# Ledger of designs, part 2: VH-VL binders against o21044

Target 1, 262 residues: o21044
Amino acid sequence: MRIQIEKDQLGWVAGLLDSCGNIMFSKTHVSGNIEIKLKLTDYECLENMKTKYGGAVKVSRTGTRYRLNHSEGLKKLLEDINGQIRIPVRVKKVKEVCEKNNIEIKYPDKELSLDTAWLSGFFDGVGSIVINQTTLENKKQLVLTFNQKNNQILIKIQRIVGGNFYINTNTQSGKYKYALYFTSKEEILQLYEYFKKYPSRAYKNKRIGLIPQYYELQTLMTSIHDNQLQETLWKKFMIQWDYKEIDEIQSGEILKQKGVIR
Key: E = the ipSAE of ESMFold2; O = the ipSAE of OpenDDE; V2 = 0.75 times the mean of E and O plus 0.25 times the DockQ between their complexes.

## First folded at step 5 (VH-VL; framework fv_teclistamab)

Design b1 (at its last look DockQ between E and O 0.04; V2 from the best seeds 0.00; counts 0 for: pae E 15.8 > 2, placed apart)
Fold by OpenDDE, look of step 5:
Structure b1 (fold): chain C 262 residues (1-262), chain A 123 residues (1-123), chain B 108 residues (1-108)
Amino acid sequence: as target 1 above (262 residues)
Amino acid sequence: QLQLQESGPGLVKPSETLSLTCTVSGGSISSSSYYWGWIRQPPGKGLEWIGSIYYSGSTYYNPSLKSRVTISVDTSKNQFSLKLSSVTAADTAVYYCAREYDILTGYYGMDVWGQGTLVTVSS
Amino acid sequence: SYVLTQPPSVSVAPGQTARITCGGNNIGSKSVHWYQQPPGQAPVVVVYDDSDRPSGIPERFSGSNSGNTATLTISRVEAGDEAVYYCQVWDSSTDHYVFGGGTKLTVL
């Protein structure tokens, strides 16, 4: 399902670009080339971009990519995100591309807040939502995570939404060094409320939508003394959760099913 | 600098299993950034992709070879291997291992290749 | 199965421009990679993702991809450019890499 990017949701574009966008210049693209790479399951995010600004979307074995380099679309996008980019390295690149396109660069005049869709876009780019099984308490723990190479933006996020910091030393990918993670029911539900207003546009939104059900189930489990019933209910929930799992879909099967790729 | 080196027998009898190992040096195979592939080239002919493996063990195979191909990875040895069963003369080729990039890695294609090893299928 | 079609051979005089085509159904929607294989050597990427060039590859090498044809262009051809060139794509319908048949570039 394609979600149209409305005027009040332009922050999402900024957040997405800020989290995982790349701006490049070449001899062929003197005005600049904006590139966004996501997992295959998040193809719809890029299609939404394409719908609004034009450009091209490609898919491969490992992921999907959006590129925008034509002048009209590029200018439109830059105008939409101008003043909303938060990460310094990204600000620098946006400045460069704005200059190339005769657009005056704007800087954020306010601190990061939850009154825009920026965090939603950011989460779609570098966020995760998973349920971890803890061996010690046989508890299923819902975890939301924001990942970054630099902790600066995560610190800003933490100030407004809470969470805990850890250094991700076990990243097989080496892509993210820092993570802001949420395990608190209160904090997660706050984020849920935020996402209700500024919805995730990535495939992970399906899991976000299951957050209330997760906690309802957890509550229910405390009143059930039949282990078999507990297991059954949990399995039922996990079927829904796993079906919506982003990390397992590397083959683009969902995209094939939707007829996006052949 | 990342280097790949193929190793294994250069001669295999028909109906037997061809086994090759690619040793990766100068970098870790345990990276989310790469796939590790096998490509072959019969003498005087073009390139054919055999299959690829991710460090987690996920594999992709050429459909034409899928029934006979097994690719595995040993992260502890920083190696990945190819097994091709029921070989015939048609499987005589130079076999290459290669590191594969894709769209999420920011680089595309097979950027690092081994030198290749000739495997001849003969009785 | 997805098929890539290349001319078997292309000849060009030194200093001239060589163009090697790679035909495929709607290949413009795919990412095309080009490999150079000198005689007796392993292939080397010279162009990736249609038109991007790896570090170390001369600017003489360029690529384009649209419609049903991808093209590798080698300007100011040198004797050292004599090799077999292969185009490659990922076919998402069958989840495998497909190579073209290769084009032998002869420098006259």
Scores: ipSAE 0.491, ipTM 0.792, lowest interface PAE 1.2, mean pLDDT 90
Fold by ESMFold2, look of step 5:
Structure b1 (fold): chain C 262 residues (1-262), chain A 123 residues (1-123), chain B 108 residues (1-108)
Amino acid sequence: as target 1 above (262 residues)
Amino acid sequence: QLQLQESGPGLVKPSETLSLTCTVSGGSISSSSYYWGWIRQPPGKGLEWIGSIYYSGSTYYNPSLKSRVTISVDTSKNQFSLKLSSVTAADTAVYYCAREYDILTGYYGMDVWGQGTLVTVSS
Amino acid sequence: SYVLTQPPSVSVAPGQTARITCGGNNIGSKSVHWYQQPPGQAPVVVVYDDSDRPSGIPERFSGSNSGNTATLTISRVEAGDEAVYYCQVWDSSTDHYVFGGGTKLTVL
């Protein structure tokens, strides 16, 4: 699944476009141009889109970018996502490009469903999963979030999977103002089960895979009273969790493989 | 052939309000894909962003000018406008309107510029 | 408060390659755009998003961006390339468009 986007995973493409897709028109690309930017370590999932729809993937030190502007591939992508786009600004843009390509736009059901990959694709564009230090130094808190400029889609997500809202009062223009956070073990494990069926295709899937081990370690910590031992066990887990050095190595290998460096 | 054209008085008295209009032709200002901005350039100096507007009316301003600037849009006329209050000689500049290319969060740039109009603050 | 630094001028002979730099703290993590402003004219974008060219811009205009330096490269410079060149980013910490001070390219 990480190599190709199979038919039952097409909701993932819609969710990704809904979260971070950019649809543009120009004199050169009258029928439309679709662009997706992700982190450099997410190169593989954009290559999967290129394999399915054509187009181009470019890499740089700051990230990776997929563009699709030829009519056959664009029409195929539009037909695959039709009826699954939910964000108003994206619906308007998808409607425009569908009209230019003679595709009748369809709209999704009012309620979100966990029986599609849409939420997984949406998470890959605007989601995060982190471990925060609580007010107690020896305690960690696993936090999964969905970020958005508008809260309406987050309310719809909350109705099916729960979570709590946060509004960032210091958000600058062009940044997310709303977040739906999950800190409850029950809610996060529900999302984990969803991601087993509809995997994240982003690098953050590695952290999703560590969720069960996080909770096993958290449970073990309740029986350990030695602060030094607790710190040692958390540091060993955090090596797997924190890919900073690994991200730099993987980014360098991708840049070398694509001839950007070395 | 999207084109932008600035219009307004070329001479403004100190302490008064500078008022400019940008007319968009060959395309629609009501596009969800673009922001519309004002940039100025004092004679012999560099470019300074003043502010931007989305067709819905949402505005974004340079913090150094925010207290004096108002940008508005009239979608029925395919126009957006700039008002800069309490002007001084330091506000003498060429004023440009521009279309801002919305690629992705954090990747904003200007792909179409107007011709520019010189506004001189008298005295 | 984010600052972009450009050299005030660059001189190059016709047919040679001009390189115009844009320095900024961790600029490699930002998208850099380049504008050409001929004397008495409005700016025109020549490179956007570090290295992409708008349609109608010759292939001899190219860009790169890594670390603390972005570079606009103009191969086979022509007299018509004489202009002031500005780099520009969006600074998310201040929610602010930031322009460099401009580099005057002189073709000798």
Scores: ipSAE 0.000, ipTM 0.392, lowest interface PAE 15.8, mean pLDDT 82
ESMFold2 (binder alone), look of step 5: mean pLDDT 92; pTM 0.939

## First folded at step 6 (VH-VL; framework fv_teclistamab)

Design s1 (at its last look DockQ between E and O 0.53; V2 from the best seeds 0.00; counts 0 for: pae E 9.2 > 2)
Fold by ESMFold2, look of step 7:
Structure s1 (fold): chain C 262 residues (1-262), chain A 125 residues (1-125), chain B 108 residues (1-108)
Amino acid sequence: as target 1 above (262 residues)
Amino acid sequence: QLQLQESGPGLVKPSETLSLTCTVSGGSISSSSYYWGWIRQPPGKGLEWIGSIYYSGSTYYNPSLKSRVTISVDTSKNQFSLKLSSVTAADTAVYYCAREYDILTGSTSYGMDVWGQGTLVTVSS
Amino acid sequence: SYVLTQPPSVSVAPGQTARITCGGNNIGSKSVHWYQQPPGQAPVVVVYDDSDRPSGIPERFSGSNSGNTATLTISRVEAGDEAVYYCQVWDSSTDHYVFGGGTKLTVL
């Protein structure tokens, strides 16, 4: 039931850690403690980490959490991601953990590209894909987004795949300052082709798989003049899109099937 | 140096509404990292969570009390409040307010890390 | 309806080790917090997230959690450790904080 992370997918681990990994030291775990928090719907995503490196996956009110602090697993993870961490604050933390574990830190020797799973892992940590309702009746807009507190990595991603910047000037705790977002069919389909090669391991992969069907339906709507028929076709599609993703329904049933909750 | 202090009447008549306020000092109630909770303990018995509130007004309630409980927040006064309607003698307890630390973006959850000293509320005719 | 089960009491001699259990179905998937309540006082968190200690809590307090059982361990028990101890989780399937029934630690 758990998906193995093969050698050609190690970039995914690095991308996930780069996006949302916490690396810290404690009195109990002086050689390091790695933690990743995701939504409850992404429990399977963190089980992939547990399968490869050991550690534990926990459930809390705000989500699910992977924690790795035993020596063998830490060293294996560090060796697998070495040379693939790209965000400066994360590089600094990885250097500290590598020093504590007698591992020589390596830095990327190639520019970011679509020939690794790094972007897929990064998307799983800070990305989203949603359908917005426009002000036009029965009009919808597909939006794919990468979020970050700093824009430096988003600029590098933009050079590869395009997209537009959004800057949230009304900063509140828990909101990202910057987003790189995509509304263009051409750009989103380019990302779709990337995800075919390097799949998301998060629940959002279900929505990624529906991207071609979304655009086929959007094109069909240009030839339909019956509002009731348009609504019926969108409702059928949205059942697949939403797939009862409301966090408590889907995550609860998945976790129950896996024996994590009753 | 955050402190929580419960206040309100120590005696409430049956069928009336129990009303308590928790005043937060040494910190702000308007934080994305915290929920603010009410817990009660009948004399000689265990702890029972009543409910929690986020500073935006979002609430979570114990299902066994949900029909009778309302929790509210007043960010301008740095306070949050409990109302428990239609009380009976079974609602006699020490009532605590507490801060719940749950880092949405951080690395560690601390549970209920700061508690008030508690206030006894007796339901009696 | 998630239930946490604790023994009602544990007795231990000074200097010995006390182990207080908290039973729950698949509790190993949840973050367990432990609270100490001395007589007549408000609870104080002594272990959170299974095994971590807040600042100011001595290292002789420790915790573990796997499978269906979480355990609070107090080594070199002192008379001042006499209190009721509660475990707590958040159950995401019901959106409900759950406390155990409490364990009274008696230092003989």
Scores: ipSAE 0.006, ipTM 0.544, lowest interface PAE 9.2, mean pLDDT 83
Fold by OpenDDE, look of step 7:
Structure s1 (fold): chain C 262 residues (1-262), chain A 125 residues (1-125), chain B 108 residues (1-108)
Amino acid sequence: as target 1 above (262 residues)
Amino acid sequence: QLQLQESGPGLVKPSETLSLTCTVSGGSISSSSYYWGWIRQPPGKGLEWIGSIYYSGSTYYNPSLKSRVTISVDTSKNQFSLKLSSVTAADTAVYYCAREYDILTGSTSYGMDVWGQGTLVTVSS
Amino acid sequence: SYVLTQPPSVSVAPGQTARITCGGNNIGSKSVHWYQQPPGQAPVVVVYDDSDRPSGIPERFSGSNSGNTATLTISRVEAGDEAVYYCQVWDSSTDHYVFGGGTKLTVL
């Protein structure tokens, strides 16, 4: 879905850049090169970027990448995100690119809040929404997660929206990441309300849209004492949930095959 | 510095299986950043991709060779291997192993950035 | 199957500019890599991702990619540039690395 990035949604670009953006310089790209990498299912997010700022979107076997390195596009993007970048290492790089393009760097003058689309962009870059089956009581638990290598930005997010921290260790690489996860109905519904105003632009938005139905079903389950009926109802919901996932995969595959905008 | 070296028999009889091993040195094959590929070049002809493997064992094969090709990885030996079954004279070529970049792997280099020296495999009775 | 088309040969005088084209359907939407293969040697990347240049490769080598044509440009050609050049893309529709047929660059 092509969603135009409006002025009040520019924070999304900043959040996306903060979450999964890379800024680099080379002899080939003296003025700077901005790259954003996402899963294939989120190809349209990058196409929206391309529509707004120009640049190029490429597809590989594992993912998709947006690249912007021409002067006009860079300047426009920098102007839009200036003052909204939150992660220190990213701020440093944005500063360098701004300097190379004769743009005065701006720093955030306010703490992170839910009054901008920044969190939405950040979520699209490093967030996830899943339903886990708990070992206890065969409960289906909705979980929203933000993942980061550095916990500082997650701490800031936790201050405004809540959530719990844990560390995920990759057993193969030995590398660890921090995760801020949400399982509380109150917190998740707060996030849902936020996303209504500042929508996710990734495929995961489809699952976000099912959050109310999830809780309605949970409420209904408390009044049903027939285990078979409960199972049937959950299966029906999960088909819808998984259908969304299948649709994402299919869409991703189609985009992968095409390698270009329709 | 990362180096790749092909090894295996230089002569294979028709209908037999061609078997090669690529030894990786100066770096770990168990990197999430790269795929490991095989490419061949018949004498006087162009390059043909055979297939690639990820350290986890995920493989991609050339559709024209898929039915005859098996690529495997041995992380303990820092090696990956190629098997090509039912060979004919058309399979005579210099075989290269190479390191491959992909978008989400996080590598700073694109394409096949490190190659072995190549090894000639001749199919003859 | 996705096909890349290169001219079989290009000739250029020393000091001049050589341009090697790689044609493919909507190749501009793909990442194009260029390899140089001197006689009897393994290929070496000279341009990757359309226009990026690896460390150690002279600035004389540049790449562009748009529409249906990618181009490798070699300025101020030297005798040592004589080689076969291959373009390459990943075809997502078939999960296949595709090479062009190669272009023999002859320095006159």
Scores: ipSAE 0.639, ipTM 0.843, lowest interface PAE 0.9, mean pLDDT 90
Fold by ESMFold2-Fast, scan of step 6:
Structure s1 (fold): chain C 262 residues (1-262), chain A 125 residues (1-125), chain B 108 residues (1-108)
Amino acid sequence: as target 1 above (262 residues)
Amino acid sequence: QLQLQESGPGLVKPSETLSLTCTVSGGSISSSSYYWGWIRQPPGKGLEWIGSIYYSGSTYYNPSLKSRVTISVDTSKNQFSLKLSSVTAADTAVYYCAREYDILTGSTSYGMDVWGQGTLVTVSS
Amino acid sequence: SYVLTQPPSVSVAPGQTARITCGGNNIGSKSVHWYQQPPGQAPVVVVYDDSDRPSGIPERFSGSNSGNTATLTISRVEAGDEAVYYCQVWDSSTDHYVFGGGTKLTVL
């Protein structure tokens, strides 16, 4: 979603970089560059970066990439995120690129909280929001998740919003070993209120907007005894939710829907 | 070291199905990092991409060939295969298999980095 | 269908710079890859993702991509660089790889 990055929303940029940003140095880009790669459904997310800082957004089969080379835009981005990066490996890389651009690195002076857009940007990079069909009672469950290779940042998120840990023991090379997931209505609605103030700029924002309707429908189901009517109402909601895996949609269809091509 | 090798009949009659197999050695086809593709080149002409497959079975096909092409993967044999139906003399070409990277798949590279040697398939009666 | 246009041939003397163009509508929004095909051999990637080089490819090979034109630049050309060069992009509107028609580099 194209939502302008206002001054009070700069934490979103920092959170996105902390989740999936890459800072690179090469012989052609000695002063460094920033790269962000996302699924093609999140093309508009990267257009927000291009609108504010310049750079280029490119598309491929299943993905989209934002790259910002040495420029006034890079310096502006570094100034905007300075003091807001929290993941140690990215702090190190931000320090290196700041050094090559004559910017004094700053570190966060407060613990993570819901008073910044950081968690929103972080969610856009590594978050998911899905509806699962439970096998035990043939009922639906709304799940919001944050994924990471290590659990340090997830523990800090858990302290402020709750959630439970899942450890993926079959993950190859330790990739996405840890997940912090939310199934509690109370916790998910608290996150929904957060996202109203600090909106997601990813495709996920559409599903976040449907959270209240999901719980209203779930409550309504307790008063309906007609199985056919229940199935019909859930099918109507799932059309809006688009339960189909978004990465199964061909890139041409997504880009046409978003008005990028045609 | 990773190596790709094409195999299959070098001569196919018009209207029949062209069938080729690519054997991957020195690496696993069951990798989330790569797609596996088929490219052809008619004698004296340029390269034309036919299609690609992921180890899960997900496929992409050239729209010009989509109605005649099927690509499949056999992870147990570390192979992927091409079937092109209803062939004509225009399908005479050297056929290559190749490994492909994508933006999201295990690399900053995007393109075809390892190619087979190519196999000539002639469509003639 | 999306089309990439290359000149059919480019001639240079040894030690000079060869520039091979690849024209495509809004090609600057796509990642361009370049392949070298020596006579009778399979293609080899020489530049990928607009301007990056694989390990083992000499620094004489470089690339750029902006607007409607991508360019492969080969500096200090050697006789061994004689080959047909192909550009390639993924076209997201039709979900397929598109190759240019190829440019034969002649070193005389």
Scores: ipSAE 0.421, ipTM 0.715, lowest interface PAE 2.6, mean pLDDT 85
ESMFold2 (binder alone), look of step 7: mean pLDDT 92; pTM 0.929

